# Designs tried in a protein design chat: VH-VL binders against 7-cyano-7-deazaguanine synthase (queC). Part 7

Target 1, 227 residues: 7-cyano-7-deazaguanine synthase (queC), of Persephonella marina (c0qst3)
Amino acid sequence: MKQSSSIIILVSGGMDSAALLWLAKKEFDKVYAVSFDYGQKHRVELDFAKKLTEEAGVEEHFIAEVPHLKGIKGSALTDRSVEIPSEEYPEGPPVTTVPMRNLNFLSIAASFADIYEIENIGIGVHSVDSPYPDCRAEFVSAAEAAINASSVMVAKKKNRITVYTPFLGMTKTDVLRIGLELGVPYEKTYSCYRGTIPPCGECATCRQRIEAFRSVGLEDPWFKKER

## First folded at step 1 (VH-VL)

Design o07 (framework fv_ofatumumab)
Fold by ESMFold2-Fast, scan of step 1:
Structure o07 (fold): chain C 227 residues (1-227), chain A 125 residues (1-125), chain B 107 residues (1-107)
Amino acid sequence: as target 1 above (227 residues)
Amino acid sequence: EVQLVESGGGLVQPGRSLRLSCAASGFTFDDYAMHWVRQAPGKGLEWVSTISWNSGRIGYADSVKGRFTISRDNAKKSLYLQMNSLRAEDTALYYCAKVPTYYYDSSGPEYFQHWGQGTTVTVSS
Amino acid sequence: EIVLTQSPATLSLSPGERATLSCRASQSVSSYLAWYQQKPGQAPRLLIYDTSNRATGIPARFSGSGSGTDFTLTISSLEPEDFAVYYCQQRSNWLYTFGQGTRLEIK
């Protein structure tokens, strides 16, 4: 039995948000999606987000622009002068960090939740010990508190907004196993930080994705010998 | 169009009780805080009481505290003022009034956007 | 309790003249000051809220301003229908206070 409730999912076009979208379609009566254009180098990911939301059959897919994050200097995701690294993440915030990115994203999603009277906001964070401060459990809890303190819907109807993070504490491999069981079309997901087609296979996200598929006895659809 | 219709006023002796009602229409009643404001003959306006949308927060003027009770029934779209231990100085026209916005915080701008026509209460021996 | 004092008590003017009505608070009310017009036999009508914002349907000749504890309602050119009693109103922590009123009468 699904909850008689609604959710808005933050969809990046990547592997984890795709698994979250498919899980949400199973667990909630109404599923909405929002994707963000913040000038990221892997902007082609937005095209895959559109394909995924169409395949899933969401109620509505919103594209929100975040212009103040476009061209942020010092972040490898937005600053063209900083190369995307090929090594695994170092200790501390990596060079791919965009300041307050998920805080901006959750606040925008919360605005849609308030306007459309949506009770849940889904985000695909999965690493409790993430090097990104705005991907951690502490951040999620604080954001949820702020959203509920600010919500017109909550104030009027005592209808609390929940930040839905079913993959928190899971590995990328755990999330992939769930997505495979749900029937996620992984050939329609895209994770490469460099934004190339085909994906580079060398950036941290490409290596994590390839290893996740290998750990379940599969080859990443992007790197199969006969494509 | 917002409409507020007060009723229940009349002539009453000192020490007795009276209950005023306000019937609301033309807006989502359970979304707004509501007020009672009174005006003695030939005098100015005096705020009496305020109740939040869910009855979770209530305020009273010092002159009526302990004697008057404000309440609301959101299902019936009605506001009430129970007036006990009435005094001659309670003689006034009693208005029902609506706030234009929700109470988001204690500092928010609050004023009386819509008013009813009023119901007259006369406390006399 | 925050007390609002309005002045003058009565203002006698002719149509076409400018009216300036004052409201003084016993302590700061921030911007939470509103103005109302009341005609005999009628409920009050909201004119100005949050010191200077004109309510819907209120003519441009009405304007509000304020500084510290001192607030002003200005009617730039009086029309015959403007002769009425005017009240200021403030709030503090869910407590509300009205001024005693200024009667604007035809000379």
Scores: ipSAE 0.000, ipTM 0.387, lowest interface PAE 21.9, mean pLDDT 80

Design o08 (framework fv_ofatumumab)
Fold by ESMFold2-Fast, scan of step 1:
Formats: C-alpha cells, sequence, structure tokens
Structure o08 (fold): chain C 227 residues (1-227), chain A 122 residues (1-122), chain B 107 residues (1-107)
C-alpha cells in the first residue's frame, strides 16, 4: 500500500495554531492534533483547542500532560509568583519563557507520529525576530534531525518525519491574513496569557493579536463593539 | 492584464555572475509565491527556485543550491535571481512564474513570463 | 527526488482522435500533480492541477485523472491547436520535478 499524506499538529487554541490547523486540513489527507497541559496560567486555551479541532474535523485529538513543566519557577506562564507583564520587555528572552517548551512538545508529538506512522509534525512557529530560541529555524532543523535519528518508523524503512513550519519567517499579521483566507473562526481562538474571559487585552499575546487585526483593517472578535 | 516580464539574461563566461529580474503587473504581487523555472535548449522544464509571498519560505533545486539566490521586492513588484559561479549546464531560457495559490502557494504555475535567455559559454 | 516518467515520448494522432498521455511517479505524489502544455517558442500553459482540476480558461476536452503513482491526461477530441509538448509536474515534495515531456504530433 502507499503511505498516506498525514500530519499531527500542535494546537494551543491560539490564532496561529488555528491557522495551521485550517491550512493542514487543506493540504493533508489525514490531520491529527495534539495539545499540551503543562500547568500554564492560560489553561482555558485548551478548551478552545478542543472546540477548534472538533470543528475542523481531525482524525484524533490528543491531550498530553507535561507534569514536569507544571510549577516551573521563574516563568510567568507557570510560576504564580511571577506576574504576566502588561508591556513587552525591551530585552529578551521574555519572563514568559518556559525552558525547552517546544522541544518537549515536539518530542511528545514525535512519539504520537511514530506510533501512528504519521509523516509530518506541524508547529505554528513564526516571526523572523523571535526572542524564543525554540521558535527559530536552527532549532526546528536540529529537532527534526533528532526525531528522525530516534524514530522506530524511520528505522523500519518507512517515510521520514518532517517538521512542517509554514509560517516560519512570518509576522503575526502575515499568519492572520492566511487564516482569514482559509476561513478560520477567530472568534473561537484564545490567546490571553492571563487566562481570563474576556481576554485581558494587556498582555503581550493580547496586544499582538489586537495589532494584527488592526493591521488588516479588522477588529479582534473578542473586542468588537456593539453596533 | 496579468503579466510577468523577465530581463537580465545574456552571454557570460563560466564562473561569472548574472542577476535576472522579473517585473510583475496586473495582480497583487505581494499575495503570491513566485518561482523560477528553466529550460535548456531542446530539453524539458526544470524547477530552479521558489519564494513565498513574504520571503519567509524559500527552496532551491539541488543543482543550484549555494550558487543561486532568489529574492523579491514587493514594493517594486519584482522577483530576482542572483546567479553566481555559472556553469555551462546553467545555459537555458529562464522563466518567471506566478503560483496559482495565495501566500505559501500551491506549487502550480498559472502565469508565466516569456523568459530570458542565459548562455554560459567560453 | 521524485522522478516523473511520461509515456509515450512521442504520440502521433490525427485531429478528432482521443489522446491519452501517461505520467508515472517513482513514489506516491497522492493527487498533487499538474499538467502543462507548451507550444514551440511559447511559455508553458497550466492545464490541470491537483490531478483532475481544470485551470481557468482550459477547454472541457482536457481532463486529468489518477492518484498515487499513475496519472493520465486525456484530450477527448484533438483540435489542430492541441499538437504540442505536454509536461506533468509534482508538488508533493521539494525539489519540485517535471516529467521529460510527451510530444503530440500530427499523423
Amino acid sequence: as target 1 above (227 residues)
Amino acid sequence: EVQLVESGGGLVQPGRSLRLSCAASGFTFDNYAMHWVRQAPGKGLEWVSTISWNSGYIGYADSVKGRFTISRDNAKKSLYLQMNSLRAEDTALYYCAKDQGSYLGEDAFDIWGQGTTVTVSS
Amino acid sequence: EIVLTQSPATLSLSPGERATLSCRASQSVRSYLAWYQQKPGQAPRLLIYDASNRATGIPARFSGSGSGTDFTLTISSLEPEDFAVYYCQQRTNWPLTFGQGTRLEIK
């Protein structure tokens, strides 16, 4: 038999992974999704990830726990004693950095890919100027090499696993334009690091999201004014 | 009318450089991936390079990796191919082509220019 | 790289006849195959994309079929302007590759 065109994508519930999900549904025959519970303050984003994957119609949506990342001291995303900033810091990496987060996520996704014989792992990393080391092209390349060196599927002479990063080098505005063309239901995406409903509008991810919508002449669905 | 016009081709000696240009009109250039495809005299088509709408995603044929550089200037609605260390095997008609799909593209080429000829000979 | 092999290399037919052109891939390209027409001295013209979808402005006599490794371009009733070279192209993996071409000639 011929191998299927299959992908497992990292879905956070945010706007970038939602755009990736809709793009993957267009480009691949079988789409799987994995979301991560690592004790993040914006845990409510997982509820949106579940709704997005259900609406997109994925083959299977996995929720993976990452307990060793829960309670990590010093990161504003997991350490309750560190406030989520209302303004971006002028120097990186930001206090919202979780050490090796995307490496942990890709390795877990690779385990699912290996077991289900999935050929691609999709991650919605973007931004040429990313302050996060694990969002850069160099990291993606190294991770892909390590995944293939350790894969049981690859060792059985099956197709190699490719890390699919279609938004690498793009701004959040660039990704939003693609998602709008794909028909992403942005009213069902959630990005606030504080985990509040409604979103706080003040943290770095809320600010980037609001600015991205303004740059394309639209208002963020979460902050639309009544007619 | 959608149009692509290539320029910059010519006769060059092996080891030299040329820069090809492609001027686009009649469509929103910055919304589309763009491609270079070449054709040696009397031969078939060979993909050379692809660049996404924002230059974030770039690919090359193995035969040109490390020697050719694709780039674009969206403000000028222009696509470029910098060709270094030219070889006799690079002799071909070079086509500029627009992707049928938006942004990252679908790697199917719906609009082509007339081509510009590159001859590498001593 | 994925190698595309077209057959026959040359097909000689008369106007009004049906033309069937084949493209075989060295590994599965799923449905990510396009067909192009090229006339002497002209740039290629996209005919079919994603195996079976006709490009804008392409006459209904052109149709594509197939999936995986075996693809066919069919011209139901040849017109004089259809005598040209035809290329298949895959977009499943980079590097993007084309077949060597099939030349359709008047008998």
Scores: ipSAE 0.005, ipTM 0.440, lowest interface PAE 14.9, mean pLDDT 82

Design o09 (framework fv_ofatumumab)
Fold by ESMFold2-Fast, scan of step 1:
Structure o09 (fold): chain C 227 residues (1-227), chain A 123 residues (1-123), chain B 107 residues (1-107)
Amino acid sequence: as target 1 above (227 residues)
Amino acid sequence: EVQLVESGGGLVQPGRSLRLSCAASGFTFDDYAMHWVRQAPGKGLEWVSTISWNSDSIGYADSVKGRFTISRDNAKKSLYLQMNSLRAEDTALYYCAKAPYSSGWHDYYMDVWGQGTTVTVSS
Amino acid sequence: EIVLTQSPATLSLSPGERATLSCRASQSVSSFLAWYQQKPGQAPRLLIYDASNRATGIPARFSGSGSGTDFTLTISSLEPEDFAVYYCQQRSNYPLTFGQGTRLEIK
């Protein structure tokens, strides 16, 4: 049975948010999507977000600009002078960290939720031991509390806004298994931090998705025909 | 104001090479994808090539692939098209164009165009 | 490559009339279609992107609609400056392609 409620999903165009979008379409009656332009090197991911949301059939797809994150110095995702690494995540936040990215994204999504009277915000965070501080359970709980303390909709309707995080505590492989069961068109997802077409296959995100597909006995759609 | 100025066109014999340049002003050049689009005399528009803001993503029309090379110099705010092995069918007005927004959504559209530079390939 | 077919090739109308221009794609381009206006001796001008979004500075009389393979550009009430050639363009797949154009003529 679908929930008799609405949700707004943070859609990046990557694998995890695609799985979340398909799950939300199964579980909620009305699904909205928001994607963020923060000057990231992999901005081409926004094109895939648009393709995914159109295929899923969302009520509305919003694009929110986050100009203060554009050109952030020191982050490989936004700083033109910093190379995207090909190494696995070390202990602590990696060089691809954009300061408080998910906090900014959840705050913007909460504004849309408040305006459109949407009671759920979905974010595809996974892995309890994430190297990104704003992908952890502690952060999600604090953000949800702040959103509810600030919401005009919540104050008037006396209902809470829920931050929907069904993949929290799951590995990327676990999320992929769920998405495959849901019929996610992974050939229409894009994860490369370098923003190349075809994907580079060498950055942390490319390697993680290749490994996730291999772990379930499949080849990544981007690479299964590549010589 | 945003302005694109093409140069380097001219009359050239089949099989020879020519290099086009496009000088950009009035916007942050290194934030935008850039395009070359051509128009043969009395014909419609034909996309030639696209280059992303950082040169990592490049595309070509099948008719020019392997013969033309798009490149950019962000420090000089310039876009280039190196045209090798020119053919009569390459005769056209060549436009330099920029993407409308600093966003992956719009990298594949053209909102500001130069006046164009004429390339005539003839014996 | 995706082929875009525009119809009619030529449309003759008077100022004040409604113009409806069609663009058909050989395969689905979702909403990834733009419309351009070109006047003789001038560079093209972007009118509409992603099927229905009006570009900056474009008058409200221009509107776009459609998805998949069938797209329409509508000019609700023609002004004298609107008589030009109109091109559609898709960004769904490389190579990027344009339609052949529709010439909008006075009369």
Scores: ipSAE 0.000, ipTM 0.444, lowest interface PAE 15.2, mean pLDDT 81

Design o10 (framework fv_ofatumumab)
Fold by ESMFold2-Fast, scan of step 1:
Structure o10 (fold): chain C 227 residues (1-227), chain A 123 residues (1-123), chain B 107 residues (1-107)
Amino acid sequence: as target 1 above (227 residues)
Amino acid sequence: EVQLVESGGGLVQPGRSLRLSCAASGFTFGDYAMHWVRQAPGKGLEWVSTISWNSGSIGYADSVKGRFTISRDNAKKSLYLQMNSLRAEDTALYYCAKDTSRGYSYGLDFDYWGQGTTVTVSS
Amino acid sequence: EIVLTQSPATLSLSPGERATLSCRASQSVYSYLAWYQQKPGQAPRLLIYDASNRATGIPARFSGSGSGTDFTLTISSLEPEDFAVYYCQQGSNWPYTFGQGTRLEIK
């Protein structure tokens, strides 16, 4: 009967999941990581995820393919015919919305948790009033309940799986402050939805990232220039 | 004043190896990404490889991938390019170049260049 | 890979004239485009970065414009020292690519 405090972190290569990874390394005995290939335009983010997990020293880094999300029509992240906007729309979900993305990701991570007997799944969701339905507290609670109701490990060992969301209700600036305190190498993180190198600086994720760094009196490592 | 000085070029036979070096001065070397860019005689510029300030991010042109290895020594303020399995089409003047951006920048543009070192691959 | 196409390949002008050099990208590079000048036997010199910003020490006669896929380098009144080869370069995607160059030659 051996048990250890273990977690699997959803790592995108972006700044929020990087902060989560570094926090998990501080708080848990064994840290695993999973990253997702769903045909996103910013696939280069996966290279950054691999580098971050290597530097953090995770037990194992899994790359999971999500083929049914590849080529989804109508989402700017997966549909080549839809441009990624420089501004988020004021009403309704953004055109960058991928249907049930986090639900798919959590279900896949739960499969790894079940196989490797991992007791926690970490996801870097933040912002109390997210336009994405699968980033809200209500969703996290429901997903955790479904995972525990369906887990073979939970049925056998009588231990719950916890969906670990330490940044829920925080702003991107709040998450960045935590990551800076933890020593996250933000120069190795990537967030651009357009998948350009250097990042475009104009999509919603680039603007949020630049604003977060400005809010703490720093320049985004991607956009620092000295002349 | 920023200076980059390349060395290690020469005449080499196809299939052999050569190692280029670049000595940097006048800036905080360990804070900037560094690049190798080449130019064949009478031709245009071709990016070869990039290495981030901490060696954590490395990229190569498809034409050299698997044959060339970029590396750096921040304590010695030096950039290197190990060139294996050299081909006639690798014949060029090889420039060492500094990225414009401090910290992590994946090669936005190149504000300072060395004078270049000539590599000639011929039998 | 993003292909950068420069036009014209050669431009013959006299000192005092205005030069307009074009660079077209096969896909959007946003504003991540730089211009370089290269004289015979010399390393390239950065002129313009982020499409429109002059590098340190570059004379005011040099200006850049454009975004997305269509970019222009303008020299408002040519000086004798401006006759050289000019390259555009994109930093938006790996692999980083250069245009084939525009040769600016004296008439």
Scores: ipSAE 0.000, ipTM 0.432, lowest interface PAE 14.9, mean pLDDT 81

Design o11 (framework fv_ofatumumab)
Fold by ESMFold2-Fast, scan of step 1:
Structure o11 (fold): chain C 227 residues (1-227), chain A 122 residues (1-122), chain B 107 residues (1-107)
Amino acid sequence: as target 1 above (227 residues)
Amino acid sequence: EVQLVESGGGLVQPGRSLRLSCAASGFTFDDYTMHWVRQAPGKGLEWVSTISWHSGSIGYADSVKGRFTISRDNAKKSLYLQMNSLRAEDTALYYCAKGLEYSSTSGLFDYWGQGTTVTVSS
Amino acid sequence: EIVLTQSPATLSLSPGERATLSCRASQSVSSYLAWYQQKPGQAPRLLIYDAYNRATGIPARFSGSGSGTDFTLTISSLEPEDFAVYYCQQRSYWPPTFGQGTRLEIK
């Protein structure tokens, strides 16, 4: 059962944040969403984030601009001179790493949480062996501590803010199983780093998504052929 | 019926260039990743190069990087391999191969042409 | 690169017998392993993809099994046309790589 509580979910438009959004709708009384425009190559995912939040029926969907991350050099997600790789993620931080991306996103979400007096911030980080340092348990714990140390709401002795990470330690396949059980409309999710319609099917996120669907005996809705 | 027909092979001296072509029919060519795979005489199969459905992603085997260029012309339903600075070890039968039935399944070869022979010899 | 090692190098059997061909990967390729048949003077033909799935038009006597690093191709009852070279191939990691092949020949 739901408790009297509120959460703001970081929604990218991808399959993992979609699963998180549907889970939050089941577990929390009021669900808000925030999506980020940081000049990413796959900016089209913001259109899918909007469709997903409309479908889920959130209280309000915020779009936050992160202009200092626009065009940042060295990351394949933001630096247009760096190719999006077609390979699976290698060991260690990949070329798609945007420095402090989740820290920036959590700090912005925390501002909304503090202003609107929202008690929880949900982020769809997963994978025991994530190559991104800002997707790990240690990072989440430190970010939550910093948020509470900085909160106007907490300082006024009202409510503590909790960073909600239900998928931490899960594989993408585990998250997909949860989303399928919850009824997530995966045909309305988008993960391609190249930002093409239809998705390219060849970048690391497309490959991981296709693999996850295949592992549960299903075909990704984006890549189904018409009967 | 899927058909892939390679051409352009021949006898060539080391250091020279050769261009292979593959004509495709029987499927929607611009929906599929296409590949070149080679086989040296009496040896096994070696992947050479891949090109995605609209040329957005291209890959090469380390042995041919910087020397070979893969390209495609979707309007003509044709795949190409430009081979420069040829070496004796490039001697092989070169196959044109189609990716699996859905365009997102790269790195798998569901239909192959008959191949075209490239012999690099002094 | 992922190295695929096939065994045996040569397998000599008679029509009607069961053939079992092995492929071992240098690291886990999950289930992303395919099998191809190549007859003399012909192009390879896809038999099995993603460890277990029989390609369109492939007879029921061909089956695949395995996951991770150890895979097998089984031909339940050999027909004369089955005597050929068989290659395994992984697509779990780029570049895609092939095994060295197993030659199935008439005893």
Scores: ipSAE 0.005, ipTM 0.417, lowest interface PAE 16.5, mean pLDDT 80

Design o12 (framework fv_ofatumumab)
Fold by ESMFold2-Fast, scan of step 1:
Structure o12 (fold): chain C 227 residues (1-227), chain A 127 residues (1-127), chain B 107 residues (1-107)
Amino acid sequence: as target 1 above (227 residues)
Amino acid sequence: EVQLVESGGGLVQPGRSLRLSCAASGFTFDDYAMHWVRQAPGKGLEWVSTISWNSGSIGYADSVKGRFTISRDNAKKSLYLQMNSLRAEDTALYYCAKDMYYYGSGSYYPTYGMDVWGQGTTVTVSS
Amino acid sequence: EIVLTQSPATLSLSPGERATLSCRASQSVSSHLAWYQQKPGQAPRLLIYDASNRATGIPARFSGSGSGTDFTLTISSLEPEDFAVYYCQQRSNWPGTFGQGTRLEIK
């Protein structure tokens, strides 16, 4: 069933946000997209986000800069911790996450939602008990509450803003099966964290992508061999 | 082909030292945490040591703390375990294992799961 | 340290039967539990990570469930190659610890 409301989708250029974008096009009347420049090693990810949103036919595609995140990539944080070669009593597993990345992204998307009077914000989080605190149901609920408490649109007694997370609790394979049914052009999605063209096939995101395709009996479009 | 190959095992007397090596191929070695896991004859698995992708985080099992030192050389795609003050209880098959978790994925969790293992190298501590 | 207790120590079943293996933690590990299979003379193979996610190449007959302190590995219909030793491992606290194993043997 297609909804008569509007949504803004966080689009990275990767597989999960592509599936979300295609689902949103089916389910909502007006679809907007926002992508983030946060200092990812190169811009190829943003190029694929632009191609995907153009093909999907969104109302508007916004590019938002997040410059403060450029200086805190994992390598910079971990280099600072190389003071002692051995740590006999670590305080738990080391965390080298981009701090509050999804919180920053949702707050920026919420500002666009407020300005354009968009009622929904879509994010492609897809795992239960994710190792990322800002990918969990608890975080999504808290962020949605904060967005509504601070919204000018909501304060004027207009409609509430909903954070739309249709893949929450699904596996990567489940999300891929949905995207395949929706006709997502996966050959136009890009997941490589190394930023190479062609993708490296070795990094965690490339391996997750290759495995997801293999689990549904397909080859990743980037790594198909000619016959 | 993603592969880990251990070497350096052998027969050693109690109180002596031995250094194990693990050569990695087929993946980007410097992106992943690496582990040493051992298995005594007829016994279960025992985690020995972990090292993060950049050597910034290192952990040891209580049974080996102060005696064993884990290290890595990312340029050579090699993992090492320096074993000092060896005891009879250190007798085991020693496996090199790769964590499935990659730091560039937005979170680093070096004990997420060990998806690639070598065939192991045998260490026997006996007089 | 978190102690993982696996039960039963030995499970004797026939091909085609359902196997249910348990792992109990001495304190909560949330969903931070992995399962491994080891055959004689071979290195362990990762089956399940984060309680319920199948690793690369693992057949659909393997499934994991549970959270907190009680976890289960289920093999829906045993194949001859499934008779092996199975280990659980927690990643909630450093260092990671293994259970002592469950031996699955042919009846």
Scores: ipSAE 0.000, ipTM 0.402, lowest interface PAE 21.3, mean pLDDT 79

Design o13 (framework fv_ofatumumab)
Fold by ESMFold2-Fast, scan of step 1:
Structure o13 (fold): chain C 227 residues (1-227), chain A 121 residues (1-121), chain B 107 residues (1-107)
Amino acid sequence: as target 1 above (227 residues)
Amino acid sequence: EVQLVESGGGLVQPGRSLRLSCAASGFTFDDYAMHWVRQAPGKGLEWVSTISWESGSIGYADSVKGRFTISRDNAKKSLYLQMNSLRAEDTALYYCAKEKYGDYVGWFDPWGQGTTVTVSS
Amino acid sequence: EIVLTQSPATLSLSPGERATLSCRASQSVSSYLAWYQQKPGQAPRLLIYEASNRATGIPARFSGSGSGTDFTLTISSLEPEDFAVYYCQQHSNWPLTFGQGTRLEIK
């Protein structure tokens, strides 16, 4: 059954956040969306995020700028300056070049949730993100606790904010199956590293996308051919 | 068609150095993390080192940390492993491997055919 | 580091038979486990990733299952080309680790 609560969804324009958005439209009465401009290479992702939110019919779509993340590049010296417990978190191997990206994103989404009195924040974290400290179940639980401890809405109304992570522990194939059942318009999702229209079909993200669709017996909508 | 071709292996005495190379083709090299994985004769696989697509993040197995240096040249589409202070236990077939989905997630596809390093007198 | 233990070390079967290979982790790896096939003189080939997803071009007779600490690779009906060494690998924690391998041999 559909919930009467409200939710704000972190929407990137990619397949996983699209599946989350469609699931949220089914499960919640009011759905809001927020997308982030942090100077990412493929800004066309934001255009697809806008198309997806318009198609879904959200209450409002916010675009938040994160200027302090623009132009940041990882370095061995900078990465090594962070003290991380080795038993809980990796040290040395590549994780991300954007420090604490999901923490920044959740804190900004929480600000919108607090101002607009939205009770849930949805983020499409899943198994592919597990090597990253800010994509794990432990991080999500800690972030939720911090959000509730600092929320004006929670303090005044005593209603908790929940971080909604329905895809945690799922594979990309599992998430795609859910999205297909929900009727997600995957032809309106975009993942290409090169930023071309149409997508190149040869970069890492295009190959991952093509393989995901093949795993469920389908062709990627971007690469279907008419004879 | 994705290809990875390793070179630079050989017979070397303990305490000396060797540099391995991996030439990549058939994909956008600077979109992917790259890995070195080794296999001692008759033994299983052991991860050695990882480098992110723009060299921003680098990792090493404890057994090689401080002795081996991974690097890449994106303009030349090449991956390198500088091996210093070699020990008998470093004897192995060394594979160059491509990250499957871009920056590091931990799946290796494809792998090169490997280059043999033998550390012995 | 997470230790992966594969069993049996060697499995002797005939073409047409079903093969079941096990991989056990010393700590939970959730679903972050992959399977590789290696033939003599060849590099490893990715078969299964995230416990149950078949890699591109891998025949339907290969399937993966399990979560947490117990994982299984199943080959429903062995073909002659399937006799090889199989390795499991976890990508849940660093350092990345592999099992010791299971050798599948013709009886």
Scores: ipSAE 0.000, ipTM 0.424, lowest interface PAE 17.4, mean pLDDT 80

